# Ledger of designs, part 9: VHH binders against Probable nicotinate-nucleotide pyrophosphorylase [carboxylating] (nadC)

Target 1, 283 residues: Probable nicotinate-nucleotide pyrophosphorylase [carboxylating] (nadC), of Methanocaldococcus jannaschii (q57916)
Amino acid sequence: MLKDYALKILKKSLEYDVGFGDITTNSIIPEGVKAKGVIKAKEKCIVCGIDFIVAFFEEYGIKCKKLFNDGEEAYGNILEFEGDARTILMLERTALNLLMHLSGIATMTNRIVKKAKSVNKNVRVACTRKTLPLLSPLQKYAVYIGGGDTHRFRLDDCVLIKDNHIAIVGVKEAIRRAKENVSFTKKIEVEVSNLKELREALEERADIIMLDNFKPEEIEEALKIIDEFERKTNFKPIIEVSGGIKEDNILEYAKYNVDVISMGALTHSVKSVDMSLDIVRYQ
Short names: E, the ipSAE of ESMFold2; O, the ipSAE of OpenDDE; V2, 0.75 times the mean of E and O plus 0.25 times the DockQ between their complexes.

## First folded at step 2 (VHH)

Design c2 (from q10 with S54Y; framework vhh_7qbe_3; at its last look DockQ between E and O 0.00; V2 from the best seeds 0.00; counts 0 for: pae E 24.0 > 2, grease 25.1 > 24.2, off the site)
Fold by OpenDDE, look of step 2:
Structure c2 (fold): chain B 283 residues (1-283), chain A 119 residues (1-119)
Amino acid sequence: as target 1 above (283 residues)
Amino acid sequence: QLQLVESGGGLVQAGGSLRLSCTASGFKYAMGWFRQGPGKEREFVASISSGGGYTYYADSVKGRFTISRDNAKNTLYLQMNSLKSEDTAVYYCAAQWSRYGTDYEFDYWGKGTRVTVSS
């Protein structure tokens, strides 16, 4: 399903990029010329999206041999291919752009996940819905491949009560209404901004409580409150921390016994992996 | 979860050849061979990428050993040529499984097969 979606995106992107034609390739490369080549990662990375690219290439008659699977660390050649030279050159940039971007997400995610788990083996690192239009499923897939948590894919996956909801009805009422009106199969998460809201969320037994923009010292206090509540009631929600968390400060949060650290940067501030496509004529 | 079973070990004279096999219930990522000689620590021998297109060898076995895999058969191979006495060891098959894994980090191990090279 995801592969099909990726292929649709790639084809649509290609349609746009080609426009009326690849005037460079078509003016220089004779028809019928065959080429073989490789896609190469110029830096160490977690490969992501390779099957999408294979499907894309094969759709246009290019034969492929993948050397790595998604989730595997690689440097150097990651895909071999052969076919019509004009076709390959037409597909090149579109293919590389997606592969570089997804691999970038996977690589960054993997690095951060490893870092966080070095001090907290049980913590999950999650992305957010801060994704690019139409690319959200693929970007979240990349986070998953990198070892991260996808969080909710869409608005229908999970109830997430935010500050704007709270501003209208309050924490307790928001949770109560959600419990009454949403299927029992859906979890209820609430973003809290202070200890008062935390206590209210605990009292209403939210499934997930996000400590939003808490300072480290405030997280410590929050955890004490949560522990006390658990001791009294035997209830403990999933605890998520979020807000301004990046690779350079992830340890400041991971050192606490929290369940999830969410980071928008995993998708909105990603450096693409440097890759190239190299070809040679063989016919 | 993932079971790895090595075979093909045995006694061989110096200069001889052996082919080891490792069967698995599935090959997701990289596979590799390790060995542990008497009184020595386990050491890396060779690894191969998930697609089979990238191989890496320890310096001590380069030019003599060849790692390959058949994903359709879920089998990993190690062709060992020009065997030396110092190649005597228990050889272990290894496989990556976790998405947290990197190169040369393996999650599953076989029980090993013994290779003895006589002078």
Scores: ipSAE 0.415, ipTM 0.756, lowest interface PAE 1.1, mean pLDDT 93
Fold by ESMFold2, look of step 2:
Structure c2 (fold): chain B 283 residues (1-283), chain A 119 residues (1-119)
Amino acid sequence: as target 1 above (283 residues)
Amino acid sequence: QLQLVESGGGLVQAGGSLRLSCTASGFKYAMGWFRQGPGKEREFVASISSGGGYTYYADSVKGRFTISRDNAKNTLYLQMNSLKSEDTAVYYCAAQWSRYGTDYEFDYWGKGTRVTVSS
């Protein structure tokens, strides 16, 4: 369950952050002080991870009231809370760090999905496995919340033949071996970097062909080749484009009749949303 | 299927007040009110986030209309004060359904309730 996974990450992060104790809070704030407060988004965002933060706070006895659900556009107060002041202050940075990061991913994904769909309403925008160790499930969840496609989660979700596999055995042999050795339930994707590899992937009937680091003009030529192959054979793969695609240039790719645009930037080049935790009442 | 049912429309003299309600079989996301005057295109009136923490208003209704929601009762409200003849319209309740939607794109609509403001 993803909430339980997120809670484990948060608790381990807290243990690291606290160490032998929250010396600032413990030296200044008396035991038994109760506080009420809010988490605020200091800039407009798509909120993501709020249920994870609620679970985290409640694990430590802090009562919460959500003002937004994941996927909603928010600015200002997004969570109300109350409980022990020392506890709230101890949890603050760990909670905000995850919430700000996941909301950053969701916000960037939402903006990019809207841009791509403005010129190609059928295209999917997907993330990749270029994620932080152990954070991939949460980061891909944030992409999903932002309106993106998660792509494969793990090495066992889909065959993806990459340049290093191709360097060892070649495109045709890699696809043939995958088809022979992998369950019929798994799609086979191949990442091609030129038109020769594209033709080989088509001949071997890869289920998904990713055009890796193709310039826009090269995509046009690739699509002609795929269309001609379909006319002769009645076979058409799912077409994915990737490599060097960012928010600033995505429209140059989205205008083509491709099925998926994938971007590592959705998870590896993300600005966290600026948020704060503010105590507003205490006793 | 999500069902949205508006109520509370009617005839009101200019300067008067009216409260619209919208009930639904379930609310997950943002809700809003739109209206369509005689011979006009449908226009945005107000919206509210799923938790009620953020509200938006068209310039033409700011300070006069208040949107609110009661998630326990699955009910959306629009309090309309200081009504003008320009407010005469069919008022529609709307809801978002899909995570792929954009801001102000609403997937589900009620049948509408008529508000007539006489001078």
Scores: ipSAE 0.000, ipTM 0.179, lowest interface PAE 18.4, mean pLDDT 89
ESMFold2 (binder alone), look of step 2: mean pLDDT 82; pTM 0.841
ESMFold2, look of step 7: ipSAE 0.000; ipTM 0.102
ESMFold2 (binder alone), look of step 7: mean pLDDT 81; pTM 0.840
OpenDDE, look of step 7: ipSAE 0.000; ipTM 0.197

Design c3 (framework vhh_7d4b_2; at its last look DockQ between E and O 0.01; V2 from the best seeds 0.00; counts 0 for: pae E 12.9 > 2, off the site)
Fold by ESMFold2, look of step 2:
Structure c3 (fold): chain B 283 residues (1-283), chain A 120 residues (1-120)
Amino acid sequence: as target 1 above (283 residues)
Amino acid sequence: QVQLVESGGGVVQPGRSLRLSCAASGFTFSKYAMGWYRQAPGKQRELVASISSGGGYTNYADSVKGRFTISRDNSKNTMYLQMNSLKPEDTAVYYCAAYWGRSGYDLDYWGQGTQVTVSS
């Protein structure tokens, strides 16, 4: 349950942040003061994580009313809340940090997906495992909410043969061993860096071939090879391109008939959405 | 069975007002962002206005900003479009839509449309 996972992260983060006490709040705010307020998006964004924050607030007795669901475009008030003032102030930064970050990922993903699909309506934009320790499920959820593809979550989700594996045993042997030793239910992906490796991966019928760090003109040649192989064999892998792809150059890749464009930037190079928590004394 | 039913369309002179309604049923209305779209003869369907599920965020096409107001009443499962200072260019079939999807822009449910005609 992703909500329970998020709650565990939030509670542990809060425990660290509070330490021996919220000394500012405890020195200034009397016990028993009630407050109400809003979380406000200070820029247009795709909201992500609102149910996590609701669960977090409710765990500590704060009543909430969502103004948006995850995936909606938002600006201004996105969550109304009411409860104990000391508690709200204690939770504020921990709640905002996660919400701002996940919304940043969803917003960037949405913008990049729209850009790619403007040129190639069938292409998927995917993230990678370049995520923060333990935050991968939440960060990949934000990619999903933004309209992207999560790619594998963990090492055990599928086979992904990389340059270091290839350096040790070669492309053909790596694929053969994967087929022999891994369940038929797992797809086999191979990261290739040149046309020789591409041909080897095709001959061994890899399910997914990632063209890693190919320049656009090299992608054109790779696609010709794949098309010719398909004509002769009726076999075509899923074609992924990756490496050096960013928001400002994605159109140069999306114009080609590829199935997936993946990039670590969706999770590792994201600006948080600017948000605030605005409070007023209620009683 | 999801149903979106538009009403309030008609023929009106330039400068007048109309109020469109969209009655929703078959789903939890308060969980969905909603929008009004329009399609003039020979044109592509375009977004006119959208509103978040809670009503706190609205967006408008530049061509209608300041003249049209989108609103919703979640207790009545109804969305509205107040259309003031109507122009001949506003002539179109107006559609109610629910944003069902991951990003809130994947439209899965449409109404049948209501005709608005602004003529001299």
Scores: ipSAE 0.000, ipTM 0.335, lowest interface PAE 12.9, mean pLDDT 90
Fold by OpenDDE, look of step 2:
Structure c3 (fold): chain B 283 residues (1-283), chain A 120 residues (1-120)
Amino acid sequence: as target 1 above (283 residues)
Amino acid sequence: QVQLVESGGGVVQPGRSLRLSCAASGFTFSKYAMGWYRQAPGKQRELVASISSGGGYTNYADSVKGRFTISRDNSKNTMYLQMNSLKPEDTAVYYCAAYWGRSGYDLDYWGQGTQVTVSS
């Protein structure tokens, strides 16, 4: 299903990129010329999206030999292929762009997850919905491949009460209304900005409470409150921390006994993996 | 002890007017946004009107726009709802609410409600 979606995106992207034709390739490379080649990672990375690229290449008659799977660490050749030279050159940039981007997400995520789990083995690192239009499913997939949590994919996955909701109805009412109007199968998460809202969220038994933009010392206090509430009521929500968290400060948050650390940077601030496509004339 | 006490409800004929009052005590009134809700029999409670802590911003349900006016007097710790051109559909228990929260609109307190009946 995801592969089909990826293929659709790649084809649409190619359609745009080609326009009326690849005038460079078509003017230089004779028709019928065959080529062999490889896609290689020029730096160590977690591969992500390789099956999408294979499907993409195969859709246009290019034979592929996959050397690595998604989730594997790789350096060097990751995909071998052969076929029509013009076709390969037409597909090249579109294929590389997606592969490089997804691998970048997976690589970054993996690095951060490992770092966080080094001090807190139970913490999950999650992305957000700060994704690019039409690419959200693929980007979240890349986070997953990197060992991260996808968070909710869409608005229908989970109730997430944010500051703008709270600004309208308040924390308690928001939670109560959600519980009344949403299926029991959906979790209710609330972003809280202070200890008062935290207490309100606890009282209303939110399934997930996000401590949004809490300072470390505030997180500590929040956890104390949560613990006290648990001792009193035996209720324990999932605790997520978020807000300005990046690779360089992840440990400042992971050191606390929180369940989830969410980072928008996993998707909105990603460096693509450097990759290249090299070919030689085959026929 | 926080207390919101509604008054001014009653039975009126269509087209008539009522003025509701909400007297607040037990909290810093001027720091809270205030609002009126109503609940008709068999229906969900719904927002009628809200007003910011300073009174500079008001909001109304579409069904009451142009007919109802919310106001407040912070020196008296009182909020008002002027209801003009009343309709049978306005029949409900009207509740006073206080909002605090991050943005000043977190619902914190409720009154006991006052009955408004519009009938011929």
Scores: ipSAE 0.006, ipTM 0.205, lowest interface PAE 12.9, mean pLDDT 93
ESMFold2 (binder alone), look of step 2: mean pLDDT 83; pTM 0.849

## First folded at step 4 (VHH)

Design e01 (from c2 with D103N; framework vhh_7qbe_3)
Fold by ESMFold2-Fast, scan of step 4:
Structure e01 (fold): chain B 283 residues (1-283), chain A 119 residues (1-119)
Amino acid sequence: as target 1 above (283 residues)
Amino acid sequence: QLQLVESGGGLVQAGGSLRLSCTASGFKYAMGWFRQGPGKEREFVASISSGGGYTYYADSVKGRFTISRDNAKNTLYLQMNSLKSEDTAVYYCAAQWSRYGTNYEFDYWGKGTRVTVSS
C-alpha cells in the first residue's frame, strides 16, 4: 500500500525533525488554539502526494479538504485544512518537503514526456534506480503520475546486467547464466557500452538492450545492427537508451526509433515546486 | 476505466438557455467542454478541476456559460445562457484520464452532442 508506506516515511521524518519538541511553537502558541489553513502552490505544477499529506494530517487530527488530485495541473490553493494550531505548525515542514519534492518530479516528468512524445509518440520516458534511499517508491510514483515509466522498482523485478557484471564474466556468459539461474518469468536486460557488446547481447537474445552512454550517431549505427539482426533471425529486443540524457538534449535521442529513454535526472536533478502553508486563528 | 456520454443538446433560439450533461464514470482528474462549429476547428470552451471548483473559460463564453460537476453522480455540466448563433456546434465532453495530461489537455473524449442556435 503506497499510502501506508508514505505515512511511515512521514512519521520517521517528523521524529527526527521534532526531536525533544518544537520549542518555538510550544513557547509562543497557547494550548488549544485552533487554526484554518491552506497549502498553496506558488507556481504552476503537476501535483503529486496530496493523498499522502491528507493521510499524514488526518493521523494527527487535522481535517482536510482536497482541491486537486494527484496528476492535475494546479496553481494557488491545493489543500484546505483545520485543526490544532500547534499540531499544524509541527507537521508543516515535513509535509511540505515531501509534497514539494514529489510535485517537482511529476512536473518535470510531465514536461519531458510531452517533449519526447512530440517527435516520437511511441517512446516511453523512464526513471532509473538513481533515487534517494527509502524514498524510491514515492519518487517512482511521482514519475508515474507525471506520465513516465517507473522502470524496475527492486532488484527482484527484472534482471539488469550492468558494467560491473560484464567486467567479471563478459556479456555472453552473463546473459547465459541469468537465463539458466533466474525464473522463466523474468525479463533479461543488458547494458551495453559499444557495438561489440551489442552484437554479443543480440546473439544471446537478451529481452531488453540498453545502449549506455551512446552518442546520437552511435545510436543510429546500433539501430542498423539491430534491424539487420531482426531481418535475419525474426528477433528484436526492446531498445532502451540511457546515459547523459537531459531535458535540453532529449530530442537528439527521441528522434530515433527507440522504445525507451531512461533518465536519472527525473529523480536526482529535480527542482522542488515552491509551496507555502498559511494559517489563521480559528474558533 | 472511463466512459463519457454527453446529453442535453438540441435546437434553441438565440438568447435562450441550454444545459449539457456528461456522465463520466471513473474520472479522477480535470474535465472540460470543447466544441466544433460548422467549418471551424475544435476549440476549448471550459474546464473544471477534480475537487474545489477551480474553473477556466474561453473568452468567448465568459459570463454566459458555467461549468460545474457533481462527483456523487459522476456528472459534468455546462449551463449555457444568452446563446448566440455562433455557439452552434457539436459539444464534446473531455476528460484528463492519463497522468501526463493538464487542465487544458484531454485524452478521453465523448462522441459529442449537437447544439443548434437559430437566429
Scores: ipSAE 0.012, ipTM 0.435, lowest interface PAE 9.2, mean pLDDT 86

Design e10 (from c2 with S47Y; framework vhh_7qbe_3; at its last look DockQ between E and O 0.30; V2 from the best seeds 0.00; counts 0 for: pae E 13.6 > 2)
Fold by ESMFold2-Fast, scan of step 4:
Structure e10 (fold): chain B 283 residues (1-283), chain A 119 residues (1-119)
Amino acid sequence: as target 1 above (283 residues)
Amino acid sequence: QLQLVESGGGLVQAGGSLRLSCTASGFKYAMGWFRQGPGKEREFVAYISSGGGYTYYADSVKGRFTISRDNAKNTLYLQMNSLKSEDTAVYYCAAQWSRYGTDYEFDYWGKGTRVTVSS
């Protein structure tokens, strides 16, 4: 399923990139030339998207041999291929752009997950819905491959009550209406921005509470309130921390007894892995 | 759950050769060999990627040991040549089955096979 989605995106990207034809390749490379080559990772990375690239290459008659699977740490040659030289060169940038981007997400996610878990064994590191249009399923897949949590995929996946909903109806009424009007199968999450909203969310028994843009000292106070509520009611929601968290300050948050740390940066501020496609033989 | 079983250990004379094997069901990711000698901490020996295209060796064994895998047989190998008394250790097979890629960190370990280099 996801492979088919990736293939559709790659074909559409290729259509735009090729335009009226690859004028360089078509003017220089004779018809019928066969080539063998490799895709190389120029830096250590967690590879992600290999099967998408294999499917894309095979769709155009290029034979592939995987050297690594998604989720493995790689450096150097990661994919071998063979086929029509003109076709290979036409597909090159479209394939590399996706592979480099998804591997970047998986690499960043894996590094951050390891960092967070070094001080909080059970914490999950999650992405958000701050994703590129149309690429969200692929970017979330890369987060998953890197060891992160995908969070909700679409608006119909989970209720997430945000600041703009709260501005209209308030925390208590938003949670009550969601419980009355949404299927019993759906979790209800609420973003709270202060301790008053936290208390209201606890009283209405939201399934998940996100502490949005809380400072470390505010997290400590919030956790005391949550612990007191649990002692009195035997109810504990899943606690998520989000907002302003990045690789260089995650340890300041991960040290707290929270369930999830979510970071938009995993999908919107990732650095691509540097990769190349090299022809190694032709005839 | 992935379970690893090492075999092929034994007594061998210095300068000799020995081949270790490790069997597992459902190979998913990278595999490696580690060893622990008498009175020493466990040390890395060799690494191989899931497809077999990338290998990496500890400096102490480079040029003497060769790691390989046969995914059709779910088996990992370590060919050990020009053995030295310093190679005496219990050898452990390790596998990465998680989606977490790690810098030679492994999720699953065998119970080990003993290699003794005499003379």
Scores: ipSAE 0.000, ipTM 0.242, lowest interface PAE 14.9, mean pLDDT 85
Fold by OpenDDE, look of step 6:
Structure e10 (fold): chain B 283 residues (1-283), chain A 119 residues (1-119)
Amino acid sequence: as target 1 above (283 residues)
Amino acid sequence: QLQLVESGGGLVQAGGSLRLSCTASGFKYAMGWFRQGPGKEREFVAYISSGGGYTYYADSVKGRFTISRDNAKNTLYLQMNSLKSEDTAVYYCAAQWSRYGTDYEFDYWGKGTRVTVSS
């Protein structure tokens, strides 16, 4: 399913990129010329999207040999291929763009996950819905491949009460209405901005409570409140922390006994992996 | 669940070479070699990524040892060249089963194979 989706995206992207034709390649490279080549990762990375690229290449008659699978650490050659030189050159940039981007997400996620788990083995690192249009499923897949948590994929996946909802109806009412109107199969998460809202969320037994933009000292206090509540009621929600968290400050949050650290940066601030496609002519 | 069996250890003269093998019941994610010398703590020797595309080594063995793997054969290798007396140790094969750990955390360990380098 995801592969098919990726292929559609790649084909549409190619259609746009090609326009009326690759005038460079078509003017320089004779028809019928065959080439062999490799996609190379020029830096250490977690490979992600390789099957999408294989499907893409094969769709246009290019033969491929995978050297790595999604989720594997790689450096150097990751994919070998052969076929029509013009076709390869036409597909090159479109293929590399997606592969580099997804691998970037997976790589960054993997680094951050490992870093966080070095001090808190139980913490999950999650992305957000701060994704690019039409690329959300693929970007979240890349986070997963990197060892992260996808969080909710869509608006129908999980209830997430945010500040704007709270501004309208308040924390308690929002949770109550969600419980009354949403299927029992869906979890209810609420973003709280202060300790008062935290207490309200606890009283209403939200499944997940996100401490949004809490300072470290506030997180500590929040956890005390949560522990007290658990002792009294035997109820403990999943605790997520979010807000301005990046690779450089992840440990400031991971040191606390929280369940999830969510980061928009995993998808909206990603450095693509440096990759190249190199080809040679063959008869 | 994953079983690792080292082989290839033995007695070798200083300056000599030895090739260790580790056979696994299955391969997943990264693998590595560690060693423990007499009276010493276990120390890292070499790391190899799941696909074999990335490797790194302890400074003490860099340039002399080469880690490699054949996933089709479920076998990890350590080629040891220019061996020194200080390389004398029990060598352990290690494997990760989860991608969530650090590069230095491994989930499965072999029983080890002894390497003795004589002067």
Scores: ipSAE 0.014, ipTM 0.354, lowest interface PAE 8.1, mean pLDDT 92
Fold by ESMFold2, look of step 6:
Structure e10 (fold): chain B 283 residues (1-283), chain A 119 residues (1-119)
Amino acid sequence: as target 1 above (283 residues)
Amino acid sequence: QLQLVESGGGLVQAGGSLRLSCTASGFKYAMGWFRQGPGKEREFVAYISSGGGYTYYADSVKGRFTISRDNAKNTLYLQMNSLKSEDTAVYYCAAQWSRYGTDYEFDYWGKGTRVTVSS
C-alpha cells in the first residue's frame, strides 16, 4: 500500500531529524500544551500527499481534517489539525518537506499535461526513473495525481533497451534476446537514437519505440518511416519521444502524432510548493 | 453509482433568501452548483473542494451566495441571499472525481430543483 510506504519514509526521516531529541521544542515548550492549526499552501498548486500527512500526524495522536483531496487545485488552508504542541512541532518539517515536494511535482505535471493536450488530445506525458532513491513510488504517484503517466516503476516492470545495451549487443540482438528470455507479460521498449536503429527496431517488432534525443525535423522523418512500415506490415509500435524536452519546448513535440512524451524534468527539476504550518496554543 | 438529490427550491420574493440542499449516496468529491434559466444554457454558480477549504463563485453571485458542505451528513448547501429575478432557474448539484483540480468538468448530476424569484 502506498500510504504505508509513505508512512515508513516519513518515520525514517523523522528518526533521522530528531536524533537524540528536539532540543529547541523540549527546552521551551511545556509538556501537555495543546495546539491547533493549519497547513497552508502559500501559492496555487495541485495538492499531493495529504493522506500521507494525515496518516503521519494520526500515528502520533494529532487529529486532522482534510480540506482538499490529492489532485485538487488549492490555495490557503489545506489541512486543519489539533493535538500536543511538542509533537506537532517535532513533526512539522518532515511533514512539510514531503507535502511541498510532491505537490510541486503534481503542479508541474498538471501544467505540462494541459499544455501538451491543448495541441494533441491523445498524447500522454510521462515521467521516468530519474527520481530520488527510495522516493520513486511517491514521486511517480505525484506525477499520476498531476495527470501524467508513471512509465515503468522499476527495472523489473518493463523491458527498456537503452544505448548502453545497444552498444554491447546491437538493437536487433537485444530485442531478440529480450523476447526469448523475458516473460510474455512484459512489453519490450527500445530507445533508438537515429533512423538506422529505428528501422532495426521496427523490423524486430519492438512493442514500444522511444525516439531518443531526436530533433523535431527528425521526428517528422521517423514518423514517415513508421507509417510506411505500418502500411506494408500492419504493425505499429507505441511511439514515445524523449530527450531534451521541457516545458518551454514541449509544444514543438506534442503537435506530432506520437503516443507518449517522457520527461525526466517532471521529477528531477521540480520546485516545491511554498507551504507553512501555523499553530496557536489551544489549552 | 453516485446519486445526487436536490431540495429546498421554491418561490421567493426579490431580496429574499433561500437555502438549497443536495444529499448524496457517497460524498468524497469536489462539488458544485449550476443553474439553467429560462431559454439559457446551463451555467456555473459555485464550487467547493472535497474538504471545504476552497470555494469559487461565478461573478454574478459573488457576495450573495455561499456554498458549504457537511461531509458527516453527505450534504452540500447553497445559501442564496439578496435574490434577484435573474437568479430564477433550475439549480443542479454536481460532483466531480477528476484529479485535475482546475477543470470544472462534473461526472455526476442531480435532477435539479426550481427556484423562482418574483419581482
Scores: ipSAE 0.000, ipTM 0.339, lowest interface PAE 13.6, mean pLDDT 90
ESMFold2 (binder alone), look of step 6: mean pLDDT 82; pTM 0.838

